# Ledger of designs, part 31: VHH binders against MYG1 protein YER156C

Target 1, 338 residues: MYG1 protein YER156C, of Saccharomyces cerevisiae (p40093)
Amino acid sequence: MNSVKRVKLNSKMSKQICTHSGSFHADESLAVYMLRLLPEFKDAKLVRSRNPKDWEASDILVDVGAQYDGVKFFDHHQRGFFETFNEKYKTKLSSAGLIFKHYGRDIIKTILNNKVSSSDLDLLYDKVYKQFVEALDANDNGISKYTIPKDSNLEPNFRDNAISIPGIISGMNPNWNEDTSDESFDRCFARASEFIGGVFVTLVRGYGQSWLPAKALVAQAIDERMDVDKSGKIIVLPQFCPWKEHLYELEREKNIEKQIEFVLFTDSSGAWRVSTVPINSTSFQFRRGLPEPLRGLRDEELSTKSGVPGCIFIHAAGFIGGAKSKEAVYELAKMSLA
Below, E stands for the ipSAE of ESMFold2; O stands for the ipSAE of OpenDDE; V2 stands for 0.75 times the mean of E and O plus 0.25 times the DockQ between their complexes.

## First folded at step 30 (VHH; framework vhh_8h63_2)

Design gg4 (from t3 with G35S G50A; at its last look DockQ between E and O 0.01; V2 from the best seeds 0.00; counts 0 for: pae E 22.2 > 2, placed apart)
Fold by OpenDDE, look of step 30:
Structure gg4 (fold): chain B 338 residues (1-338), chain A 122 residues (1-122)
Amino acid sequence: as target 1 above (338 residues)
Amino acid sequence: ELQLVESGGGLVQAGGSLTVSCAASGFTFRSYYMSWSRQAPGKERELVAAITTGDRTYYADTVKGRFTISRDNAKNTLYLQMNSLKPEDTAMYYCAKGDWYHRGSPYKFDYWGQGTQVTVSG
């Protein structure tokens, strides 16, 4: 009598996520999506409810329950809630920020298929919050992007709420004169969650697969800058990559702040570019511009006037130019340093 | 037309000094890596010294501390000052133009001069 050891299929009971019913916003939409990216919650049931019985039955609550404990309750509506992402940030967290704070590293790992080092993960963790999640937290908590003096008469030239992610998601709610049943809201919520989730995943992938790898290229270019030009003011990238933020950070790390003035690289067409360096990440002003007499010129006229063969263009504002050869853009940069 | 013309070679006694020069034309001299190589009879051509567009210099171990490569961009001229010459330094010395910039390797060259003969007597 061969005792067939009944392999107790530990039926891993699917987890349950709970959020509030009715009208929904961007923060809980993203929070739910982020959780479902994780293996633990991949097959989780979503319950949208304001009933405490449903809360008790759920494994994790987002944006409902008026409690935050970092385990089951992830709400921010309660009095006395002042949680931020870390000491560097002043923005009060919403449900999106709360979930990201606790699960963000794992979420990023999941999105990037675990192909990220610990150090890089920390970098990405901060970057993703700063560039995406914080804004959602701010929006949900009614925090303005700008601090405007009380006596200011500043008025916006236009309204941009409808084109923002929160605005778009708001518009995804059922209209008052449409089906406003719970089922309708749930369907709309699912769509909203997928929408913002798609944006989020794309962003994380961009940072992980595009932005982050560029750091090494910029670092190497900086290390080789003295081979390029004795001034140390010109760096060469093997190709276009998002170099600006990395440049500023690396300059700080290397104690060479504000030294680099030109970045040379090949664009997607195979042409070479000479780019100026902005004075900071938010400025349109550059550290050093291309020669003013050459700005706005193109092709043969530019080549003739500059004395550099193979020029393609210099932007009228003087912040970028292009040529057919690396030598040509180098010469343009050199001219600018003179 | 691109030209590299070496000069300054000759006969020198062991322990002596000699400077060879390379006059460059037909390209923007300052925008390229330059080098000196040498070839002794029956031997392969070997890189002696290189200089980048940033004036960083590289030397073969055999000449390090004795030879100095330099450039005058205003004159489109490359120099190699050779001190403490040895009989084993006897070779045809060639000037070469490199690429504008090669990441991680300054040792690729695409055009060579006719060479100048350096002979060191024992």
Scores: ipSAE 0.655, ipTM 0.888, lowest interface PAE 0.7, mean pLDDT 93
Fold by ESMFold2, look of step 30:
Structure gg4 (fold): chain B 338 residues (1-338), chain A 122 residues (1-122)
Amino acid sequence: as target 1 above (338 residues)
Amino acid sequence: ELQLVESGGGLVQAGGSLTVSCAASGFTFRSYYMSWSRQAPGKERELVAAITTGDRTYYADTVKGRFTISRDNAKNTLYLQMNSLKPEDTAMYYCAKGDWYHRGSPYKFDYWGQGTQVTVSG
């Protein structure tokens, strides 16, 4: 095989990552995993130690060493540490957040096999921090999701630690009545790091391979809306996709805010859906509902009363309906525009 | 013991008004989204109105402008003021607690009361 590929022989020893010994948490478990995604640290040796000699011998330290310099030291426990992801965030970073801040773009590129544009990468970098890493930073730093009045008697209605990522990681430490040697802690850490790493990778792939490509589909549907209906209030997606977040952003970009009232698409079975559009991303109110006399009806009764063959249902609240054909869902949307 | 107890239902003539209430106990009332749903004979249960912890409200189109949901966090009580009642409003009305905004449905509500009957005649 005569490919022109220059291979450089790597003559340096494997890099060394250090974190603290003993009981471990989600913070450093993810940080170590993320580092090992990078080419530089792919085969890195992990040393879990509180001995300064081991710190000196390491190439990068996470969650240990009481220092942050953005090169070798990525700890967040020292006094005077106030770093956040950027000016838009108030959440103090943990070591996972520090690693993601410095290497997150390279990490995302690696997970997506470098199949991502520079502008898309910026979107994913912000999205992944906001949706996953920020909460981990907050948890590790003891930051509450809500501002709770100090004198309130608020009590949780149930315990959720066992189903949270930090709680699951905590439970992966050796139990008191098991082997609690340093070697046992290191083996348990490796399992924890793989677990949280898998969750993280799955989330990144979902955004990069599903959520982000949907933007192009929504943009095209908007560009073609006048061919669907001269009102410009109805768009057709060629297939189901996560369209809502993209719709609001694209409307702003194109100076058509609040104009689109119905979205038509197929579900996984090939049946058609007609969805209303919420007035904003946090509202359950919609811009325009499906026809009131038809809400809650199904199948033959709906088809007969609407005069539209092939109807399947209209939700009782009027926010979505279904039919067997594109023409049917279009007619349901069209009569709603009256 | 978590409980939602609806009351205030009854018979009312078309065009009239009625207030139903829901007394909540066994949970921190102010920390949960609350809702009213209804079920008429032969129909599925449908969301009528919902209210967040911060007084934001939702109304089904069929009742918007006629119904008002409110809450009194000091009394752990949810209210639904129903004006301009129509025969189509006849249903069992249920109080529920749950989460705001859920994909595939406006809300996910995971605990329901036994309901109070509202009957609109004539």
Scores: ipSAE 0.000, ipTM 0.092, lowest interface PAE 22.2, mean pLDDT 84
ESMFold2 (binder alone), look of step 30: mean pLDDT 83; pTM 0.838

## First folded at step 31 (VHH; framework vhh_8h63_2)

Design hh1 (from gg1 with S30K; at its last look DockQ between E and O 0.06; V2 from the best seeds 0.00; counts 0 for: pae E 19.8 > 2, placed apart)
Fold by OpenDDE, look of step 31:
Structure hh1 (fold): chain B 338 residues (1-338), chain A 121 residues (1-121)
Amino acid sequence: as target 1 above (338 residues)
Amino acid sequence: ELQLVESGGGLVQAGGSLTVSCAASGFTFKEYFMGWSRQAPGKERELVAGITTGGSTYYADTVKGRFTISRDNAKNTLYLQMNSLKPEDTAMYYCAKGDWYHGSPYKFDYWGQGTQVTVSG
C-alpha cells in the first residue's frame, strides 16, 4: 500500500499590489516595477483603485491609502508626512522613495544577480537614491531642483518637463479626447511602468557593473602609486575607465586630497595617455599641467624637444598627452613634476 | 457633474486684502491637488498657487509671501487669501482641479469660470 505522499503544493497565493486609479505618475510607476522585481512580488496582481475594500484586500499599497507604516501602507499624501530617505536628505519621499527605502537593497541585489558585496551594496543603495530616486521624489512632491532667492528675477531659458522622465510618463496617460476608461489607464500604466523600470534597471546595472568596477581600478591604482613614482603623484590605470569622479572621492576617503597630479592609461588604440587632474570636478584648471614648452607639439618634434622617444602629442592647453609607451608617458609626467 | 465655482472677487485698493473661494462638487475633493491660476488681459494664464492633498503648498514667485492657499475638505472648498495686493495682481482668478492628487502643481484638468479681482492703484 504505497502511501502516495500528497505533495501539498503550497499554492503560494500571489500577492496583490494596489495603487491609485486614474492618471498616473512616475513615482508609483517605478514603485510597482521595483516591487515586481522582488521574488515576493514577482507574480503579484496589480489593482489600481481608490476603493478601501480593494486596499483591505491588498498586501501592499503604493501611493494610495493616505498612510505610511513601512509594512503595507506606502503613501505620502497624508498630512503630517515628513519622511526622508535618511538624515542626509531633505527631500520628502514619494511612493518610489518609500519603496526604495525599504526594499532598495534587495532590489539592487536582484538586479545584479546577487553579485555584490555588502559594502558595495550600501554604496550602491545610496548612489541609486541620490542619482535617480530622489529626483523622482522631488518631482512628485513639487520640490524644485533649485532654491531661488526671493529677490531673484531668474527665469528659465527653456522648459524641460517634456523631456524629463516624469514628463514622459505624464504624457503616457490617455489624453482627454482618447479612451479614458479604467482599462485604458491600466494599459497605459503598464507601459509606463515598464518604461521607467527599464531606465531604472539600466541605471542600476551601470552602477553595479561599470561604475563600481571602475572605482576598484582607481582605488588599486592609488594604492600602488608609490610603486609607480616615489612622489605618489602619478597613478597608472590598468585600462581606461572613468576615473575622475572616483579619484576625488577616493582621495577624500583616504585623506590624500589633491595629491595625485597625473593619470596614465592606455586608450582604445593601444597608445598611452598622460592626463592631468582637474582641480575639481567642475574646473577646467588642472592641478599640474604638462610642460608649457611642449604644449601643442607632435610626433618627432615633441620627441626631440622632450628627449622622450615615441611621443605622439601634447595638447595645446597642456591637460593631456600621448605616447607609444608607458615609459614615455611616465617620463612626460615626471618632467612635469620637476 | 464636476463643478468649480469661484467667488469673492471684487475691487480692492492697493495694499488691501481679499479672499477668494472655490466651491467644488462632482468629484472627491479631498483626493485631488487643487490650485489657483490667474489671467490678466492680454497675458497668458499663470499658476498662482497650488495645494496637495497633504497640505503642501506651492506659490509663484510673484505672490510668495503675500498669498496663502488653503483648503477645507469638509466643505469641499478651496481658498486663496491675498494680502498686500498690487495693481499687477489684477486678473481673472480661476480655481483649478489637479489631474491627480499629488505631483506637479502645473498640471490641471478642470477649471472654474473664474472670479475677477481688480486692484486699484
Scores: ipSAE 0.016, ipTM 0.248, lowest interface PAE 8.1, mean pLDDT 91
Fold by ESMFold2, look of step 31:
Structure hh1 (fold): chain B 338 residues (1-338), chain A 121 residues (1-121)
Amino acid sequence: as target 1 above (338 residues)
Amino acid sequence: ELQLVESGGGLVQAGGSLTVSCAASGFTFKEYFMGWSRQAPGKERELVAGITTGGSTYYADTVKGRFTISRDNAKNTLYLQMNSLKPEDTAMYYCAKGDWYHGSPYKFDYWGQGTQVTVSG
């Protein structure tokens, strides 16, 4: 026995996390990081091993052990494994998805320093899975992003593996002509886990501290829309925020689905923008466009032709425009309703 | 254009053998690790075997010792020799293309149309 192991036996015992030895992927790299965010596992020993005796000695196993029980074993490689995040998802979980399914709320709460309501936590839990963890699950299980018909002629315009998270993690493994000892793999794993963990934490903070608070701003803008224009089709945001997803959900909640057609807000310079609303969250088509004769015009030409002083531009596709004042962007939106 | 075309599937008795192959085109075959996955009716697709650019191999525990993956970089062809076949091996077998560097664990981003292997018995 070494001195480190003898000290652990004589002190308050720390938990032990196990995953497989050898080459590693984004899946278990994130899973281990997530576990170590939890108070129970913050000081946990990590053992990377394919030896069943190490599995028996461990408190929790990820990506190894050929079993899933939701308590100790969190593997997804075994035959007959079909678990998904919940009934709304078809993507088979990887070990990262399994850990997030069982501990994701506690993980998010920890990252946000417990500064999140229970209802907001539920929203973030689904949001983070949908936007980040699901894609890792899909990648690890070899699930194609698209169902591609057999008669399709597909050619990628470029390769993007080296800039993807799974590709970056794969590249952190020792090369075949370098030190490929277990110690080298373990060292490289630690780097990979810290890397993907940092990406994950940044994303969770962005949703919890920026995206989620924007809902209240959009809700208020909708509630005040009749003061902006009696049609109720134009809203004004008090400041720029990520509004699109919230708009669709709030319209449904308020029983005004598809009614908002224009969103007015300031840009970083203090100038004003008028944005159209896409027909849904994934469409490039909009509910109502800015006036076709004005599209692609700028500055004085736009101001003269529109009859609105202080215009800056209308995009050639008609989905957004800009002006120096709130009143100017309002007039551009108003004439689009006519 | 990227293509993976599987062939060689069919009906065999339990304990029998089959070789399936995959003709690849539209990419530099020798620079990518390759693999075989399978999907039985009503089940999820699972990785069966993989092979690096340098010829190192990986096998799922359920097929280890019975299946052999190989590649011929001159012919852009991937093979799976399946021996001692069991009824549980019945599935659609898909050729898969992986990442471009050879030191990575087997993760795959393109799949062929598949070839059916049915084991009776």
Scores: ipSAE 0.000, ipTM 0.123, lowest interface PAE 19.8, mean pLDDT 85
ESMFold2 (binder alone), look of step 31: mean pLDDT 84; pTM 0.841

Design hh2 (from gg1 with S30K G35S G50A; at its last read DockQ between E and O 0.01; V2 from the best seeds 0.00; counts 0 for: pae E 22.2 > 2, placed apart)
Fold by OpenDDE, last read:
Structure hh2 (fold): chain B 338 residues (1-338), chain A 121 residues (1-121)
Amino acid sequence: as target 1 above (338 residues)
Amino acid sequence: ELQLVESGGGLVQAGGSLTVSCAASGFTFKEYFMSWSRQAPGKERELVAAITTGGSTYYADTVKGRFTISRDNAKNTLYLQMNSLKPEDTAMYYCAKGDWYHGSPYKFDYWGQGTQVTVSG
C-alpha cells in the first residue's frame, strides 16, 4: 500500500491566468475557459496584459509571453515554435491546442464528471482534438483547411468566416467606435470565452454521451452478425447511432476489415433502414450498393419490383433504403449481396 | 514494469559540473513529459527542470542558465547537465514521468529512486 504522499502544496491562493490584452481570438478564449474547467484553476483570476510584471505574477500564461515550456508558458508566437498535438498531426498548435495537449484529458474527465474509462478517455482526447481543437489551431496559425495548389486560380464562391467560431469571436471584440478601454475588452473577452466554452463543452458531451456509447452498440452488432446472416456481412443496430467510424475501427480491431456491407437499424419514426457502408470515412462510395434497378423507387412500386413487401424507398444514389419491417430491409440487403 | 533509474550523482566541488541521467523503461518514453526534481534535507521537493515531448524546456529560476535538461528518445534517457554548481544545489535528484501522454506539468505518475548530488563548498 505505497502511500503516494500527496505533497499538499500549501496555501489555497487562487491561481492567476494571464493572456494578452487588446483584441482577442478564439484560441485564447477557449484556452482560458478550458483551464477554468479544472479544479486547479476554477477560481483563478484572469489578467489580460502584455506587461512582463503581470506575467511574472501569474501561474500560467496563454497566448502571451513568447514562450512554451509546458509548465507556465503556453504561447505559440515565438520563433522556432513547431509543437503539434502528437506525431499524427502536422498542425501547429495555438494556445488552445497547447492547453488541450497538456490538460485535455483532465478537461474531458471534468466535463464528463469522471464517468469515463481510461481507454475511452484517450479515445475522446484524440477525437476532440481532431474534430474541434485542431481547426482552431489551424485558423489561428493561418493554416487553410484545403491544400490549394499555388497555381490554382480557384477563388471561394462565398465567405464563411463570419459564421465560423473564430469569426464570431472576432466580432465579439469592441468596435473601434465603441468603448475600447481595457475594461471593455475584458468584458467582451469574458463573453467570448463563455461562448466558445459553451460550444466546446457541448461538443465534448456529445462525444462522450452520444458518440462514445454508440461504440458498444456497434461492437455488439458485429458480434451478433453471424446470427443475422451467415455471410457476416449484415449487422443490425437496435436504433440509429453514429456507427460508421466505430465500425471501421472495430473491424480493424477484430481483424475483419471491410467485411460488413450493410447496416440495419430503426430510425426515429420506427421504420427500418438499410444502409450501405462507405469505403472509408471520407468517401461517398460504398462497399456495396443497393440494387441499381431499385434505386430511386418508392413504396408500392419498389415493393412490387423488388418482391419485398413494405418497402418505403431506396435512395437514387443507392446508399440507403427503408422499409416498414426488419425483414424487409434484411431482404433488400440480401438481394444486394446476391 | 515501468522503471526510472537515476544515475550520475556524486560529490562535486562548488563551481563544478555534473550530469545526471535517468534511464526509462516500461513505457513509450518519447510520448511523455519528463522532469527533474530535487529534494534537499528538510526541504520540500521542488521542480528543477522539465522537458516536453517536443523538446521545449522549463527551468526553475534557481537553476536557469546553469542547468540543461535534455532527452534522448532513442536511448529512452533523460539528462540533466548541471554547471556552476553551488552548495545550495545539494539534494536528491529525482526523475519523473508525466501522468498522461504529453503530460501535465504538475502531474507525475512515476518517480525514480533518485540520485544524490552533493556540492561541497
Scores: ipSAE 0.125, ipTM 0.635, lowest interface PAE 1.7, mean pLDDT 91
Fold by ESMFold2, look of step 31:
Structure hh2 (fold): chain B 338 residues (1-338), chain A 121 residues (1-121)
Amino acid sequence: as target 1 above (338 residues)
Amino acid sequence: ELQLVESGGGLVQAGGSLTVSCAASGFTFKEYFMSWSRQAPGKERELVAAITTGGSTYYADTVKGRFTISRDNAKNTLYLQMNSLKPEDTAMYYCAKGDWYHGSPYKFDYWGQGTQVTVSG
């Protein structure tokens, strides 16, 4: 029952992570969290310090030390630093981006309980950087989302910093008129790191457990498309899944770019949907729309005017429709083909 | 098809200088960290120097201030300038391509055949 007091061991008996003291940001908050997901650093001490002796005593430093060597130092503020995630990206890395570049695959593997193939890991590695980490790198390096013409008189309609992740982390620092000791900053940092870490883990799991498995469903639907309709322009998914991005990628891989125009699937209620395909992953324009005279109609009016029993709706903009049966949504897609 | 071909090794007197180079092909050179390692007979392979895609460098303590690693991304070539050479620098020098896939910093997944550097004194 009685615990025995242990002799305190110096920091060289365990791994030590160092970042800067004082005010903290999303960059190092995430970087530290990511490192602690790795087996090597899961029990590591965290030292927040600007003292070179603490740097020398540390096994890895993030966002401090004015060096990047890819082994011990992972700072990005020094002159001559030009690192990006890879050739496809122009955004200069922050310390979070550096840690993700070096350890991101192992971090993703750990989050997914080591149940991921090497090819899937490559996809997730790029996806997570593109969708999450790049924006943090950009924010930390002061890179604007848009290039705004010099002479434009643009004003925002509202302010959104307080609902952004970097803004939320900034607000987790001690206020200037409260306890601003190193101990207070360290406590606040721990909470900030847990917050952004939770967001990051949730996102990674979503991509690994939902987004990525959908690729196989889309691939199979494409392979079967000639059985659905001889045009090859209509695919059927066995259930709703995030299909759009996968569709474009698979079309390129299979050398059938821009061929697919309609995607049929069931919604959560068991009813059927017919969706158009956007011209690209970021467009609101579609390759082929649902019939213009039918747009905005519902239920019996739609069924009567289309001649298709069991229709539920066609959206006013014509990008999606619904019906009670697979056969009905197929007929709506078929009549849309010229 | 990956290839790393080292050259420029040879015999040099203690205190002298030598430049070794590594011609790379079969991968997008500029997207990978590159390194030089060395192995003397009967010794473990030692990381000597590494260079990131952005030009940041790492040096083993045994060569700091004497060796300079550099890369030319247009020519897909890695260099190691070795000054103030010592007999202890005698080794086979290997060029390596980085591979972060296995989850360790500077994990290198492909090695050249090496170039011999011999320092006599």
Scores: ipSAE 0.000, ipTM 0.257, lowest interface PAE 17.4, mean pLDDT 86
ESMFold2 (binder alone), look of step 31: mean pLDDT 84; pTM 0.845
OpenDDE, look of step 31: ipSAE 0.000; ipTM 0.274
ESMFold2, fold request of step 32: ipSAE 0.000, 0.000, 0.000; ipTM 0.352, 0.327, 0.366
ESMFold2 (binder alone), fold request of step 32: mean pLDDT 83, 83, 83; pTM 0.833, 0.836, 0.840
OpenDDE, fold request of step 32: ipSAE 0.008, 0.086, 0.109; ipTM 0.272, 0.603, 0.627
ESMFold2, last read: ipSAE 0.000, 0.000, 0.000; ipTM 0.095, 0.094, 0.481
ESMFold2 (binder alone), last read: mean pLDDT 83, 83, 83; pTM 0.838, 0.837, 0.838
OpenDDE, last read: ipSAE 0.035, 0.089; ipTM 0.545, 0.608

Design hh3 (from gg1 with G35S G50A H102R; at its last look DockQ between E and O 0.01; V2 from the best seeds 0.00; counts 0 for: pae E 20.2 > 2, placed apart)
Fold by ESMFold2, look of step 31:
Structure hh3 (fold): chain B 338 residues (1-338), chain A 121 residues (1-121)
Amino acid sequence: as target 1 above (338 residues)
Amino acid sequence: ELQLVESGGGLVQAGGSLTVSCAASGFTFSEYFMSWSRQAPGKERELVAAITTGGSTYYADTVKGRFTISRDNAKNTLYLQMNSLKPEDTAMYYCAKGDWYRGSPYKFDYWGQGTQVTVSG
């Protein structure tokens, strides 16, 4: 017979989460919030303490205790810690990254009310780490976004700390000339944790409820592209959706990289748009631009000069245009093709 | 079929050392957290040590500094080196596999038959 026996936890007792007291940062603010999304910890007591007796009394510790064991301790400050999200990443985890690595799938599933397939969950797990959690890990570990050449004279054109999530959280600590008691820090921490938690949940829902469903629309548009134009370079989406990232991935999957040059779709008003495709996700250059003589023109002048009725505009840089009909945006794309 | 087979148990005098091992098959060993638990007669099963896919370790307070968990992913084998053994370490020692591969919360779902460790006073 099978000798497998699962260890059963006593779910009738309240759980306790511990993190450090004093000044707080985005790392543990998010980590605590993420834990409280889980059924096991939804009613958990939070203790912010540097006292080892409080650590011993706790069921899980984040960002304190100088230990990582994958069971009780989820700190990243200790010597010899080099854990990353997986082999694809070089960024060392912070406590938020550790919690997301161990619980991230359950967290996403809870946020989406269990309305996500296992394969979609895998995609979202990697997507959320790459787009949000990795940057928090990097910030907390002091990892620079750029490698700066020695003796560089580079200076930023402006300062942006006050509008970054880590900077906003830092500013939520009590000011030095206000009440700096432990109770004050705890109240401010609760506000910070709710703030970053709301940002995180909104992002997860956006990927799960908007970004992910758009993949199917893009895939279908690609499959039908030869019916739109025999070149295969023009696709039509039935409505606006976040299509760019999906387009690049689907082109790779279908072995048609760089073939698609124009995407036609409606905006919320029912008007039609013709968008170029950037060379890659980080380029301001496009694979094929809208016609140079038409760039910057609008309405009647554009319609007359193009010979296409119902035009609204072509952007001065030539990356997007608009018209009142599908036929009009198709003609603008068609005349752009080589 | 998933299998976890413990071996290396036996009788040892207090203060002595012993290594137990667990041979795993039927799953991709390197992708799962692994653990050792123990159960003495009349007592509940106690998590003794755990090891992540990346090699990070957990130890119960009762064994810290005396026990070392390790894994050899090439041999699909989990080890527990036990030093400075005490009579209270007497128990059946069980190897366990995590419920889910990397990045999942610890949840031990599969257990071996156990190997007996007896420490005489």
Scores: ipSAE 0.000, ipTM 0.191, lowest interface PAE 20.2, mean pLDDT 85
Fold by OpenDDE, look of step 31:
Structure hh3 (fold): chain B 338 residues (1-338), chain A 121 residues (1-121)
Amino acid sequence: as target 1 above (338 residues)
Amino acid sequence: ELQLVESGGGLVQAGGSLTVSCAASGFTFSEYFMSWSRQAPGKERELVAAITTGGSTYYADTVKGRFTISRDNAKNTLYLQMNSLKPEDTAMYYCAKGDWYRGSPYKFDYWGQGTQVTVSG
C-alpha cells in the first residue's frame, strides 16, 4: 500500500499590490515597479482602486489607504505624516520613498544579482536615495528644489517640468479628451511604471557596476600613491574612470584631505594624461596647476621646453596635459610639484 | 468635454467681500482635488486655496483667516469666499482640477479661464 505522499503543492498564492485608481504619478509608478522586482511580489497582481474592500483584500498598499505602518500600508497623504528616509534627510517621503526605505536594500541586491557586499549595499542604498528617489519624493510632496527668500525676485528662465521624469509620467496619463476609462488608465499606468522602472534599474546598475568599481580603482591608486611618488601627491589610475567624486570622498575617509594634486591615467586613445585636482567638486580652481611657462604648448615645442620627451599638450589653463608615456606625464607632474 | 468656468469676479472696495464660483463639468467632480489660484499682473500664478475630496482645506498664508474655499458636489461647483479684501488681492482668479483626488494641493491638470477680481483702495 504505497502511501502516495501528496506533495501539497503549497500553491504560494500570488500577492496583491494595490494603488489608487485614476490619474497616476511617478512615485506610485516606481513603487509598484520596485515591489515587483522582489521575489515576494514578482507575480503579484496589481489592483488600482479606491475601494476599501480592495484594500482589505490586498497584501500591500502604495499611495492609497491614508495610512503608513511599514507592513501593509505605505501611504503619505494622511494628516500627521512626517516620515523621512533617515535623520540626514528632511524631505517627506512619498510612496516611492516609503517602499525604498523598507525594501531598498533588497531591491538593489536583486538588481545587482546579489553581487554586492554588505558594506557596498549600504553605500548604494544611500546613494540611490540621494540621487534619485529623494527628488521624486520632493516632487510628489510639492517640495521645491530651492529655498527662495521671500524678498527674492528670482524667476526661472525656463520651464523644465515637461522634461522631468515626473512630468513625463504625468504626460503618460490619458488626456481628458481621450479614453478615460479605468482600463485606459491601467494600461497607461503599466506603461508609465515600466518607463520609470527602466530608468531606475539603469541607474542602480550604473552605480553598482560602474560607479562602485571606479571607487575601488581610485582607492587602490591612493593606497599605492607612495610607491608612485614619495610625496604622496601623485596617483596613477590603472585605467580611466570617473575619479573626482571618489577622490574627495576617499580623502575624507582616509583623513588625507587635499593631499593629492595630480592624477595620471591613460585615455581612450592610449595616450597618457596628467590631470590636476580641483579644490572642490564645484570649483574650477585646482589644488596645483601644471607649470605656467608650459601652458598652451604642444608636441615638439612642449617637449623641448619642458625637457620631457613625448609630450602632447598642456592646456592653456593648466588643469590638464598629455604625453605619449607614463614616465612623461609623471615628470610633468613632478615638475609641477617643484 | 472637461470644463471649468469661473464666475463672480468684479470690482470691490477694500475691506469688502466677494464670492467667486467655478462650475465644473466633464468629470466626476466629487472625486478630485480642487483649487483656486491667482495671478496678478507681472507676477507668477500662486496657489490661494485647495480643498480635498474629503473637505480638508489648504490656504496660502496671505489669505488665511480671510478666504474660505468650499465645494458643493451636488452642484459640481467650487467656491471661494473672500472677506476683508485688500488691494493686494487684485488678480485673475483661476479654478483648477487636481490630478489626484487625495494628493498634494500643488498638483493640478486642468485650469479654467479665470475671473477678474479688482480691489480698490
Scores: ipSAE 0.000, ipTM 0.229, lowest interface PAE 12.7, mean pLDDT 90
ESMFold2 (binder alone), look of step 31: mean pLDDT 83; pTM 0.839

